# VH-VL binders against Large ribosomal subunit protein eL31 (rpl31e): the designs that were tried, part 8

Target 1, 104 residues: Large ribosomal subunit protein eL31 (rpl31e), of Aeropyrum pernix (q9yd25)
Amino acid sequence: MPSEGTWVYVVNLRRVYWGRRTRRAIRAVRMVREFVRRHTKADEVVIDNELNNYIWSRSREKPPARVKIIVSIREEEPEEGGERIRKAVVRLAGRKLRPGRYKG

## First folded at step 21 (VH-VL; from y2 with heavy chain D62E)

Design z5
Fold by ESMFold2, fold request of step 22:
Parts: C-alpha cells; sequence; structure tokens
Structure z5 (fold): chain C 104 residues (1-104), chain A 124 residues (1-124), chain B 110 residues (1-110)
C-alpha cells in the first residue's frame, strides 16, 4: 500500500436504491467515503464540495448510479507526538479521465 | 480550439457595479467537464481568484471569501457566455480581469484557457 | 494581502539556479495536491508551467521543477536563461472548494 499517490476510480452507487428512498443521496455519499477507505486504507477522507453537489444534484432520492472520482492520498504529520495519518482527498473527475493510477 | 473573448466597460465609478462578459467558442458553458472562473490581477494583490460557475445537473457557484458578499457569476447558455458582476466597487477593485476555463477531464485541474484580459479602472 | 506567500522578487545570473517559494496553510498548499505554477510575460495571460506540484505540460523545459514540503511549495529553475525573466504565480485549491494565488514573484535575469 503506497504512502501517497493519485488514483481515478469509478464508484458504483446502484446499491443505494435497495434501501430507504429518502436517504439515498446520504447513503451514496457514505458509500463513496467507505469505498475510498477500503481502497486506500485512509484514516481520514475529505470529500470536495463539488462531488457532494453532484451526488445531490437531481434529488436526495435519485443519486447518480455511478460517479468518477480522483483520490489523492498522503501521509500527514499530526499534532506533536503522534504518528503520521493517511489522508485521502477526493474530488469529482470528468467522465473522459481514464481510471487508474496517475501519480505516486 | 477553445477561445475566451471578454467584453465590458473599462471605467466604473465607486459604489457602482462592475460587469464583464466572457464569450466562449470551442466549448459549451454548460459542459459537465468544465468550470468557468473570473480571476483578476493587480500590483498590490497579484492574481486573485474571484469565483466560478459550473453545471453538474444544475448550476452552482463558488466564490472567494474576500468578495463573496458582492460577487455574482452567471452563465448564459443561449449566448454561450458567462458574466461577472461585482457590486459596490472601490478603487481597490481596479485590476486586470481575466476569465478562464478549468478542465475536469484533465488530471492537472488547472486554468488552461484564459481570456485576453480587461483592465477595469474604478475612479471618480 | 495574498493568501499564499511568495517573495516579491528574485534575481539570478544566466546559468544559475534559482528557487521561488510559495507558502500557504494546512487547508490549501498542505491540504490538497492541486498546486500550480504559472509563468507570465509582460502583456500576456499566465501560462501553466507546472501542475499537481511537479508535473510538466508538453513543451515545458526540464529546467523547471517543482516540489512541496508541508505547507510550502517550491519552483526551481536551473540553467537560468534570459527568456525566463517573467512573473511567476503559484496557486492552490482549498478545503473551501476555492482557489487561492500567491502575490507573484518577479524574476530578473541579470
Amino acid sequence: as target 1 above (104 residues)
Amino acid sequence: QVQLQQSGPRLVRPSQTLSLTCAISGDSVSSDSAAWSWIRQSPSRGLEWLGRTYYREKWYNEYAVSVKSRITVNPDTSRNQFTLQLNSVTPEDTALYYCARQDYDSFGWYFDYWGQGTLVTVSS
Amino acid sequence: QSALTQPASVSGSPGQSITISCTGTSSDVGGWDYVTWYQQHPDKAPKVLLYYVSNKPSGVSSRFSGSKSGNTASLTISGLQAEDQADYHCSSYTYSSTWVFGGGTKLTVL
């Protein structure tokens, strides 16, 4: 597992339609966060506002079925005395950007 | 290629509204792979990002904190352009104003096309 | 003043190396990796030199390099040439989903 790097993923969000209709967009954001945690082993995940806006854009009941994201991971030095943490920062990617590793 | 052509008045009185237009060719203002920004430049402040408009199923804006109370950036899809309105201007708003595109299909996520620049003077 | 701090000016002789710093905070330069350097010659719009801290667009000389440590990004120009005389601007994305720029650095080639 690299200590830093940049990745483009496509996240399948269709499973949010299996649960409560009024919470689908909330669950979709949670799914993105958990996807990033699993794939990067991040301790913290920061979701950019534009990605959140896209997930909510049609309605809270109709999130997109898939979303393409760019994830940057890094290890940061914490407050004095702590170990470095893995942090992932996530933004919306354009649909033509190919999935895969881009840097690191 | 993408081209950004700016227009608008170059002299504005204090307390009035500064209004500029950026016409787009070679791309669409409603592209879901772009965002459209205004950036200004002055000797005292250098480059300063002011705000953007972008379309992702609906229209959104993001604005710099320093101007958020006075700025509006609007798209015009029928004319394929976007505008800057900056209210209640003072001489400190005197600057060279640029419009610029940000490309979301690029990994780099930088401002790749810029307008020609419009020097706007705010004075009595 | 400017959200990111750059020296106002830097000078060097042809053939030398120079470095321009860009210091921000943990919520911009230190928080995202979208740090971009722009070169600007007189009467022209800025042009991208480096993106994502250190990546080079096509046509940018290998003499330009970039790095970042903590909240400070750096642009290094080696083998300084007369045409490098220009203004240099750094930018960063922020946790507020905005962009911030430095105040700019005027490079003089002596």
Scores: ipSAE 0.715, ipTM 0.903, lowest interface PAE 1.1, mean pLDDT 89
Fold by OpenDDE, fold request of step 22:
Structure z5 (fold): chain C 104 residues (1-104), chain A 124 residues (1-124), chain B 110 residues (1-110)
Amino acid sequence: as target 1 above (104 residues)
Amino acid sequence: QVQLQQSGPRLVRPSQTLSLTCAISGDSVSSDSAAWSWIRQSPSRGLEWLGRTYYREKWYNEYAVSVKSRITVNPDTSRNQFTLQLNSVTPEDTALYYCARQDYDSFGWYFDYWGQGTLVTVSS
Amino acid sequence: QSALTQPASVSGSPGQSITISCTGTSSDVGGWDYVTWYQQHPDKAPKVLLYYVSNKPSGVSSRFSGSKSGNTASLTISGLQAEDQADYHCSSYTYSSTWVFGGGTKLTVL
């Protein structure tokens, strides 16, 4: 697990369909967040607006079964008295991007 | 190769609507691996992102806060183009306007193709 | 909108190496890996020089390089040539799903 860098992942969201229909999209977003947190150990995970929109695009009941994401990891240096924070930014990946490590 | 061709009036009166069109070739306005933006440039404000449109199972728009209340970016799939409308213009909206593409097959966080630019002057 | 900070102008003689800085705050950018550098010649649209801090598109000279440190991204041009005279802009994706630009730097080759 890199301290900084960019990764492309494919996240399987099919499990959200096991629960209540009205909460599937919310759970999908949460799954993405937790997936990224688990894989990057990020203290903060920022989900891009476009990615969020895509998850909700067909309705709150019909999130995509899979989503390809770009995750960029950064470590922010603390200011006076602060702590180092690992932050992950998550964006929607294009169709032709292949999963894997790209930098870092 | 992707090409963006801009068109529209170059003179707009205050309080009127600025309208520009960006015709796309070599790509689709409805591509799920692209986003289409308008950016303007002025000596006082430099480059400024205004807004974009993109298709991800449905159409979405995102706008800069500075122009959100006045701006509309619309796709036209039939003509493979997208437009800019900026309402209630003032002299502060005088700028060189560009349309541009983001390619999500190349991470998509930068603008790889630009239109030729259109200088729009707002004056009475 | 918030903007990244660049020097208004830089100058150098042919053959020299110059550096243009782009500074911001963590709240203004979505990460420094998202920094992009554009070159803009007079009466031309901006052209991508560097993306992802230091990656170069095809056709970009090896004389251009990029780096980052802290809250500053830097563009370095080595072996300065007359054709390098242009405006240079840094930009970045933001956490608010928008894009910000620097004020631009005018590079004069003496």
Scores: ipSAE 0.853, ipTM 0.934, lowest interface PAE 0.6, mean pLDDT 92

